# VH-VL binders against Exodeoxyribonuclease I (sbcB), part 8

Target 1, 149 residues: Exodeoxyribonuclease I (sbcB), of Buchnera aphidicola subsp. Schizaphis graminum (q8k923r203to351)
Amino acid sequence: PKLFDFFFKYRKKNELCRLIDIEKFTPIIYVSSYFGALRQNMSCILPLSWDLHNKNILISIDLFKDIDKLIVFCKTVSISNISIKDLFDLGIVLVYLNRCPILAPIKVIRKEDTNRLNFKKYFYYKKINLVKKNYFLIDLVKNVLLKKN

## First folded at step 21 (VH-VL; from f1 with heavy chain D59Y N61D)

Design g3
Fold by ESMFold2, fold request of step 22:
Structure g3 (fold): chain C 149 residues (1-149), chain A 118 residues (1-118), chain B 107 residues (1-107)
Amino acid sequence: as target 1 above (149 residues)
Amino acid sequence: QMQLVQSGAEVKKPGASVKLSCKASGYTFTEYYMHWVRQAPGQRLEWMGEIRAGYGLTYYDEKFKSRVTITVDKSASTAYMELSSLRSEDTAVYYCARGSYYMYFDVWGQGTLVTVSS
Amino acid sequence: NFMLTQPPSVSVSPGKTARITCRGDNIGEKYVHWYQQRPGQAPVLVMYYDSERPSGIPERFSGSNSGNTATLTISGVEAGDEADYYCQVWDSSSDYVFGTGTKVTVL
């Protein structure tokens, strides 16, 4: 379907949760000014987990970022020294489902729009697999965010 | 010109180890993966493992995981692959190849023949 | 364990079209890459993401991928195209998988 039409349809939490499949490692499109105009205010994110305290918060990772850099950081820095800002700088993104975020499945990105939007979906499959191979990241991020809350 | 230059041929006995080198030039070595891929005589290519050169993160094919070690010297833009407990079926040409998140191999070394014989 | 099978050889006359197939279960759901390997030499990437040509690869090379079969097509075959050709995919369980290889002979 047309990108704008899809985005306008999926605004309520119960509708948005249907797009989220953490167990299947399903990436989704997130439209937000958080990413900035140079990135077309959008990115492909991978939902990792719901926050341990606030079930309206979907902890995700920005697949545009260098996932290996996040992995190395989390393997080499003691958890007590990891700040929430470090995680955000390395690609962790929080999506607040109760704030009607703009989410869409990847298939709404047309082929002709991929270059214009700098949407490199070819890269995401390896990055998703790297997250799977480094599953400890998910619990680490959840715990850092919990103790900073 | 992007280039990968590998170390010379090796002859080994079963049970020995071999350590091959691959020197990169013409690109930012630390931004890419280096892979090792082997080819036994007359057979297909076989992926062995990879290292993210800038971070030292390694991932190995299950078949080789217990015997292969891939390392990097960032200052020399050089990757290494060590294969231990060599067997005669390890006789092959060993290639280094550049990759990234794009999941194909766009630059290849010339190959290093390793011969394992009694 | 994901498997890729290719015909062992393909013979083609100069100026004609060679079609090299790569078979895998639901390979159309994956991205297929192709390498040319001349005798005694390292592989060279000639196609990626099913149908994209690297710089320096002539337009005579094209690719397609659907269902259980990916195909590398070389039109206007020249003597210099004589080589072994390998398909390759990435798979989440098997990582990098190469096909069995196809020898293209120009006669």
Scores: ipSAE 0.623, ipTM 0.852, lowest interface PAE 1.7, mean pLDDT 89
Fold by OpenDDE, fold request of step 22:
Structure g3 (fold): chain C 149 residues (1-149), chain A 118 residues (1-118), chain B 107 residues (1-107)
Amino acid sequence: as target 1 above (149 residues)
Amino acid sequence: QMQLVQSGAEVKKPGASVKLSCKASGYTFTEYYMHWVRQAPGQRLEWMGEIRAGYGLTYYDEKFKSRVTITVDKSASTAYMELSSLRSEDTAVYYCARGSYYMYFDVWGQGTLVTVSS
Amino acid sequence: NFMLTQPPSVSVSPGKTARITCRGDNIGEKYVHWYQQRPGQAPVLVMYYDSERPSGIPERFSGSNSGNTATLTISGVEAGDEADYYCQVWDSSSDYVFGTGTKVTVL
């Protein structure tokens, strides 16, 4: 019930932006059919940066994915050989703020509710730290996405 | 059953290096992290570093970063930890332990005593 | 640098309840894990995510975590429970942090 309240509260772009904290590496809940029914159309994503040319696009990582796979891929594959599809397959997610995405702070899910909701948020924090330790990923992803423009 | 079997006790002189091994069995070695944790006599457990076995990605505690190297042989399901420039303070039991994104250690090796003395 | 503090020792009579505390700033916001280490042996995970028991761990073991203190509770203490117990957390700045350890003595 609390989760839905938050979803209704944060519908406007300006309100959504308040949930996004790139500097502090604050994960957020993203509800989207992109994640499929098996994942209850939900994931915890880590905002990384805004798109360089479109301020409505938030570049994020799906923290459900194996972040180490992304890290090693980006370390071993030349940036010239990295496709946008590769990044998406490895967990990069674009959130379009102008499309009224459903976002919520992770605090809406209490520790005692984690199992009930099958939301294993405890997986996410180590992954976030790995992203911090591999900050080059952010710039690399941003640069690869420029190819689309 | 999941098991980690470590190499035998080592006696080293100050300034020397030691390389310990940890052989994993009973689970998919490449899917997990291998951590190294040491314990000096009568002291608390101390995390040294980790490696994602499948990818060779390593992360070290800053205290040990300059002296420790963690590697794996995937074909042998074995992790290694090399500690250089040994000091008397490095005398401890060294454990390998399995980890994951769960951020706890659910399988431990039996430990390897490393004694550093002149 | 995140720190975990435990009492050095806890004495308990057989059949009684032992409570081992682990203190840390806002530790209640973290997940705490516990390890049992019998003399001369490797640590064994006995509690994870505050209150979850691994398979094979008796129901006598329970855990809680709130505020600045996590607690491992051992009811109906047996001689075999005599060991050192360590709490552990993950911290973004300190990575894996272990408590100072508590020696549980069964009188």
Scores: ipSAE 0.805, ipTM 0.913, lowest interface PAE 0.5, mean pLDDT 93
Fold by ESMFold2, last read:
Structure g3 (fold): chain C 149 residues (1-149), chain A 118 residues (1-118), chain B 107 residues (1-107)
Amino acid sequence: as target 1 above (149 residues)
Amino acid sequence: QMQLVQSGAEVKKPGASVKLSCKASGYTFTEYYMHWVRQAPGQRLEWMGEIRAGYGLTYYDEKFKSRVTITVDKSASTAYMELSSLRSEDTAVYYCARGSYYMYFDVWGQGTLVTVSS
Amino acid sequence: NFMLTQPPSVSVSPGKTARITCRGDNIGEKYVHWYQQRPGQAPVLVMYYDSERPSGIPERFSGSNSGNTATLTISGVEAGDEADYYCQVWDSSSDYVFGTGTKVTVL
């Protein structure tokens, strides 16, 4: 959404890191063509961890996705059979901070725009808590991505 | 149109278990959470736990976690709640209720009275 | 644990306005939902996200939430509004929490 990102577009990594608080499970807005035009090229993501090898990569979850589906997949499929594509299809998103991603705090979405953007911010609090209750996901995703490196 | 129909009243002795059912109709059962909420006579509503019907993932309130088990039969669009080691203070009306990530309860069953007495 | 308290009762004359309060520490930072429960019946959702009405709930029902107090307001009270009313929130540590309940009496 062009209206709210005029002061966040093309920001440097140092300023973007101020939006990221993994320990407090702080969700943020990520604007990217990755999500597609039907989703207005944006989503609310939850930062999970920095990648072990490349500290410019922020491993996150797309809160628009069905988090319970990701949880059950990771509990029922052995880690040796989990592909990176599976994780991306289920909502894992990589944000490369050295490539000037467009990130914004959730508060920049005006109340008047929430219905027009189909932005379901109320769902994120429950979904964030589901991630907290299933913390094993973070280590699992890191391990799958590590073997890809 | 959307409806939750619960099993009939139960009378149990202390130390027994009870298993209640909740049959859903008029919506896609596997897309929602099913919750169990109880109400002792003259008391407030008390949340017991939830299940994501499509995946079988359960989360329980700490007060009941050691005694409650919530399950589903997806083919029958039916949720179940089993409460073990019953005590007289478990005498209550037990409701099933539909929910989702929106964190409120938009469809309720009619309630099932469970009476625990010697 | 997060706690919600409500006055035990509210009496109101037909046609007047009933205000049902729900108190909790910083409840204004949470989303409050309201249920109506008539005697011997299951609860019915009458308000969600502080001020949104479900389909079929008349416009005379309204809600607000700020500070330590959320309020369900019923204007033009009718005899059919006589019921128990419960507020409810979700809290990350306590999950789903219901208020103590308020009996609205129309006389």
Scores: ipSAE 0.535, ipTM 0.832, lowest interface PAE 2.2, mean pLDDT 88
Fold by ESMFold2, last read:
Structure g3 (fold): chain C 149 residues (1-149), chain A 118 residues (1-118), chain B 107 residues (1-107)
Amino acid sequence: as target 1 above (149 residues)
Amino acid sequence: QMQLVQSGAEVKKPGASVKLSCKASGYTFTEYYMHWVRQAPGQRLEWMGEIRAGYGLTYYDEKFKSRVTITVDKSASTAYMELSSLRSEDTAVYYCARGSYYMYFDVWGQGTLVTVSS
Amino acid sequence: NFMLTQPPSVSVSPGKTARITCRGDNIGEKYVHWYQQRPGQAPVLVMYYDSERPSGIPERFSGSNSGNTATLTISGVEAGDEADYYCQVWDSSSDYVFGTGTKVTVL
């Protein structure tokens, strides 16, 4: 399949960075056992920012998650009380570009596979726009992760 | 079986406020958005705003943002829309409608006529 | 400010085909939804994502979307199809946008 061929082609950091366009809010597919077998070991993620400390870490958000839940959490809980675990539970995902992650552009998902893979592309447009309308999330997440170090 | 039942018609004076209700049944209220859409006589539909019922997060159209407040009572499965500083041009039928990330409106209330006259 | 324009009216004879257009700049890059509003009633969703029918909507309803024009097509028109029809999109800058509406008259 086209997805399989793409995975073999994009392995090194400089090749993977061609898929990443933070400024245009470009979603990508990330294949990882992190998501679990029930989710087909895959998700569509939205790159948000590079980590302030480790420039090999791409801070992203899992678009399968309920973005409104993350937004309300970050608006109602004081930043000093937000843990890294809270952010991961709510959909923040770290992608280590120097570990040869499996990334692909979202267009390689065939239309007939969208139901089987639980990929509802049209849901992502509103979710991406919610992130744009709540831009404070990006700096909040970067600062919580910075304190980890 | 999914149903949205709205409160009855209102007659208001200019400068007053109106608060409309929309009671949902037949689905899990907290999993969806509730939208408010109005239609002035002979005019197109206008989206006013939305609330994510489970979280209380609201987003409003710029035209209405200063005058509209959308709220929910989760225990009653009911959404509310309050429009303040009413003008004659606010005379319209106001609909509640269910939505989600799919970006269309699949269940509609019957509509509530609000008449603003001197 | 994304805008959607529809013809004000369309007349069609029973059994014939009605075509209701919805025009917008590059609307073919968006997903178009359609609502039927019978006189004195609330809107009802009759098409979503350009060409998908909700359950309970007859097969004679179909849709297309390309370039600057989306079209709702009703074949075998019946008297009960007489209504106002609105297209709708979501747009990142304008949120939910409805068309100007088309009154379909079955003569």
Scores: ipSAE 0.531, ipTM 0.832, lowest interface PAE 2.3, mean pLDDT 88
Fold by ESMFold2, fold request of step 22:
Structure g3 (fold): chain C 149 residues (1-149), chain A 118 residues (1-118), chain B 107 residues (1-107)
Amino acid sequence: as target 1 above (149 residues)
Amino acid sequence: QMQLVQSGAEVKKPGASVKLSCKASGYTFTEYYMHWVRQAPGQRLEWMGEIRAGYGLTYYDEKFKSRVTITVDKSASTAYMELSSLRSEDTAVYYCARGSYYMYFDVWGQGTLVTVSS
Amino acid sequence: NFMLTQPPSVSVSPGKTARITCRGDNIGEKYVHWYQQRPGQAPVLVMYYDSERPSGIPERFSGSNSGNTATLTISGVEAGDEADYYCQVWDSSSDYVFGTGTKVTVL
């Protein structure tokens, strides 16, 4: 139960913020029914930015998704034609820190569970680098969310 | 079986361009990256660039970015690499290789020798 | 720029063990892949993620990576193992980096 103890101890916003390092592009584990039972209700996400109007919202990317597809979509579609649903379908995820979300560092995933959960951190390094090389994506997503509010 | 078949050897003069092809079979071409890697005689392998075949997104090594263009024809499952402003130092065997987010090269073409001499 | 250095050559008797080293600054923090290139042929992946063997590669091939050194080990060396061997990593600043190469001679 040490993993279970960790999840219970670090559930409030100010405790969870220690896991979040946007400037260093640090990925984290997010456990949520949002991802669905086939994905065991969890994913590795990359925090991108805090929402400007609701300080409880952490804008992130689901690293399970095909990042190149999100990049090409944002490069080729006019911002006025981009819906919030498009961004969610392509991997943008909102984490509401005031709802006690379950977040953890990647190291809490046991090695024996890696194959079953399909958490291959090796794949995430290139995907994170693609986000860095396409930094415009972060500002675009923030702007789409702002314009639709 | 998965296979990459490259175009034949080329002899070029300095200042010319060369365009090489790489035809893929036995896998879903659009789901992967295609890379171009060269090897000068007796030297190590050198990565030149990549294309995400399904989307046309390209990334080039800094050394080559001003002279290399990588493209695809999705309907023919074929990638191309064009190298312009050729120099004698560009004499090498040029390989195409399949990759993905896993960051290694699991399928290689047979290589194409490009000789640059006057 | 991230650099990978290998010894230029390694000689080994048939049936013995060849060890091919790949040195890089803190390479143990990266994942190392290995390619075999026989004379006049394209490279073939023989190891990935430090120690994982692709399908069709004999169990006598193994790999390790810690500190500043990664090692490809070939036990029970056969004449067919004579080739050049290259290590490779991916690095966020340098992208794909190959080692200097090691020629394995079986004699």
Scores: ipSAE 0.582, ipTM 0.845, lowest interface PAE 2.0, mean pLDDT 88

Design g3
Fold by ESMFold2, fold request of step 22:
Structure g3 (fold): chain C 149 residues (1-149), chain A 118 residues (1-118), chain B 107 residues (1-107)
Amino acid sequence: as target 1 above (149 residues)
Amino acid sequence: QMQLVQSGAEVKKPGASVKLSCKASGYTFTEYYMHWVRQAPGQRLEWMGEIRAGYGLTYYDEKFKSRVTITVDKSASTAYMELSSLRSEDTAVYYCARGSYYMYFDVWGQGTLVTVSS
Amino acid sequence: NFMLTQPPSVSVSPGKTARITCRGDNIGEKYVHWYQQRPGQAPVLVMYYDSERPSGIPERFSGSNSGNTATLTISGVEAGDEADYYCQVWDSSSDYVFGTGTKVTVL
């Protein structure tokens, strides 16, 4: 497909880091078999933070998922009882920049392609705002990942 | 057939509180947000806040944040809105409305008139 | 704060076309939704995402949005279309914002 041809050109860490703007809450496209073929092996993710220990790891959230479910889980379960698997099941995604991930800016998704790719960018505005309103999630996820390393 | 049925009109004095109800039917209550939107006489609609019915997560407009409380009873498929420290400016029709991540309101209650007067 | 302004009223003859505008700074970069409110009744969604029509809304309702102006268009206006019409957006700073409202009168 046209998207894969484009994505093969942009794999080096220096080029990929230019797509990442955590401070502006800039979502990006991540192509990975992690999401599965039914989802066309892609999703829109929101970069949250660099891992404190391994600076090749970009901690992100899958905007396809139900963000409120993650929020309530993190508010109600004691941090000592939160597993890494729980976070991954609820939408936390690790992007390893030293593994040549396929990332692209959202602008490469044309409006005519959004329905075909099930890319509902209008849902993402609300979901990004929910992450902003619940900023504690970012520190909580970082702490859980640190303690399990 | 999706419906939101609200509690009846209220007359209150300044300084009192009011608690309105909104009973949902015809859809899975816990999958959606419930919003509260008011309309003072002759004025535009004004969003007050929302609750994710399945999780109880609330988000309020800054104007009302200190005085509004939105809750749900999942077993009764009912949302509630309580507005405290009422003033005459709070005289309005109060609507509940269904929403989601799509950010529009697709089902509305019939409205509840709250009159705040001495 | 994101602001939405509408003309206070629009008069239209039966069978003609009513155009209801909603103005906001760069509103074309947002998705606009429209509600019809008949006297003494709750609002009803008549358009969403600029130009999408909910089930049960006649095809004579259409919408557009570009630049600083969104427009709800009602062709073949009928007496039953006489109502107040409100535009609405979501904004990251202001959350849900409604327009000032437009009374459509069918004369």
Scores: ipSAE 0.624, ipTM 0.845, lowest interface PAE 1.6, mean pLDDT 89
Fold by OpenDDE, last read:
Order: sequence, then structure tokens, then C-alpha cells
Structure g3 (fold): chain C 149 residues (1-149), chain A 118 residues (1-118), chain B 107 residues (1-107)
Amino acid sequence: as target 1 above (149 residues)
Amino acid sequence: QMQLVQSGAEVKKPGASVKLSCKASGYTFTEYYMHWVRQAPGQRLEWMGEIRAGYGLTYYDEKFKSRVTITVDKSASTAYMELSSLRSEDTAVYYCARGSYYMYFDVWGQGTLVTVSS
Amino acid sequence: NFMLTQPPSVSVSPGKTARITCRGDNIGEKYVHWYQQRPGQAPVLVMYYDSERPSGIPERFSGSNSGNTATLTISGVEAGDEADYYCQVWDSSSDYVFGTGTKVTVL
């Protein structure tokens, strides 16, 4: 109920932007069929950057995915050989703010809701830190998307 | 049954290097982190570093970064920790421990005593 | 650097309750884990995420965490509970941090 209230509150682009803090690496909840019914059509995503061509596109990481796999892939594969599909398969997610995405702050999920929703927030902290430690990842993803679009 | 079995005790001179092993069994080795934690006599546990076993990604505590190297042999489900430029203060029991994104250690090796003395 | 402070020792009579504290700045905002280390043995996880018990850990063990203090509580203390206990957190700046350790003595 509380979660849905937030979903309805943050419908406008300007309001959605208030949830997004790239500089502080603030994770947010993203509800989308992209994540599938098994995940209740939601995930915690980490905003990384705005797309360089379209300011309405938020580049993010699905924190459900294995971030180490993405990191090692980006360290070992030449950027020229990285496809957009590769990035998507490894957890990169594009959020289109002009399409009224369903976003919410992570605080809407209480500890008691974690088990009910099978939303393992505790996984995200280490993963976020890994992204910080591997900041090159952000620039690499931006560049790959820039070249392919 | 999940288990970590470490190599035997080591006695080294100052300035030498030591390489310890930790063999994992009972779980999918490559899906977890292997951590190394040491404990000097009468002292607290001290985290040294970790490796994502499946990918070889390593992260070290700044205190040890210049002297420690953590590696894995995936085919043998074995992790290694090499500590160089040993000093007397490195005398401790060294543990390997399984970790994950949960950020706690749920399986521990039996420990390996490393004694550094002149 | 993030630091965790524990009392050096706690003495308790059999059947009584032992409380082991772990103090850290805003530790209540972190998840605290606890390890038991009997003499000459490796640490064993006895509590994770403040209050969750691993399989095999008796209900006598409980945990809480709020403010600046996490607490491991052992009710109905037995001789076998005599050990060193360490709290542990993960911190973005300090990585994996262990407490100073508490020696629990069963009188």
C-alpha cells in the first residue's frame, strides 16, 4: 500500500528526477515487466549516468545482477567488441523518464517487507561499493552506448 | 557439507614470503568470495582481502595491499594467499572464509599458524 | 575508519544471561554479524543481519541493533558458550570491520 502510494506520487518527470541522485550513488526501486514476474516485476537499480544523446534516458545497473561479472567483462573485453546487448545481459538498464516509469525510493521497502517481497536490499550495498571502486565502468558504458546510438 | 581446508603451519624468517592454500568443498566455489582474515595472538580478527573466485577479482585492505596477493585455482577449488616481506608482526593465525554479497562469513577454514621469527 | 568497540570481558554464571555489546557510530544503520570463537578454534557465525540465527544456532542466542549499539544476548548460558565473541560489519570506507572482541567466561 505504501509502496503504491509512492508509485503514484512520482509520475511526473520533474518528480522522478528528485529520486535520482547519480553523484551519491543512490539506489532506487524500478517497477517494470523487464524484470519478470518471478521478481515481481521490480528491482533495485543504481543510477549511473544520463545518456549523452538523450537527457530523458537514465543509464542504470540492475543490482539484482552479478556486478562482478559485468566488471570483469568490461576489464577484459575491448570496448570496440562490447555490444549493447552484452551490457543489457550483464545488468545495464535504460530508464526512459519520458515514458512515465514507475520509480520509488528504496526506503519504501521496510525490513519486514524484505522477506515478503523477497527484496534483498542487503545485496545492494556491496554491489554499489564495487561500482564506486570500479568507476571506469560508468564511463565505459556511456561510451559504448554513445557509439552504438 | 561445506568445508574449507587450509594448508599447514608455517615458520618463516623476516623478509621471507609465505603462501597459504585453502581448499573448498561442498559448494560451488566460483559463485562465492574467498576472504582471508588473520588473528595475531590475543588480538582481534583482521580482514586482509577477498577474491571473487569465479572471476579472479581481488580487493585488499589498504594495510596489506602492497604485500598480499590472493589467487584461485578454479579447477582445484582452491584459494591462495601470499604474504611477502614478512615481519614479526605478521605472526598470526590466518583464516580463509567464504563470503558473498551478504557481507558476512559463513564458512571458515581451520586456520593456519604463521610464525615469523629470527 | 569505522571502528567497533566491545567490552574486553563478560562474566556470567551458568543459566544466567550474557549480553555482549558492540558500539559504533550509527551502527544501527548497519547490519551487524556475530562470531563465536572457542579457544583454539576458528570463528563460527552465530548471528547475522542483527538478529538472524544460522542453522544449528540455538534460540538462546539473539541479537539486536539500534542507535550506536548492537547486542548479542545469550540466555541460559552454558559452559560451552565460553568463548570470544566478535561483532562485524561492512563499511564502505573500511570494508570488513571486526570488533575488539569480548571474552565470555562462564563462572
Scores: ipSAE 0.810, ipTM 0.915, lowest interface PAE 0.5, mean pLDDT 93

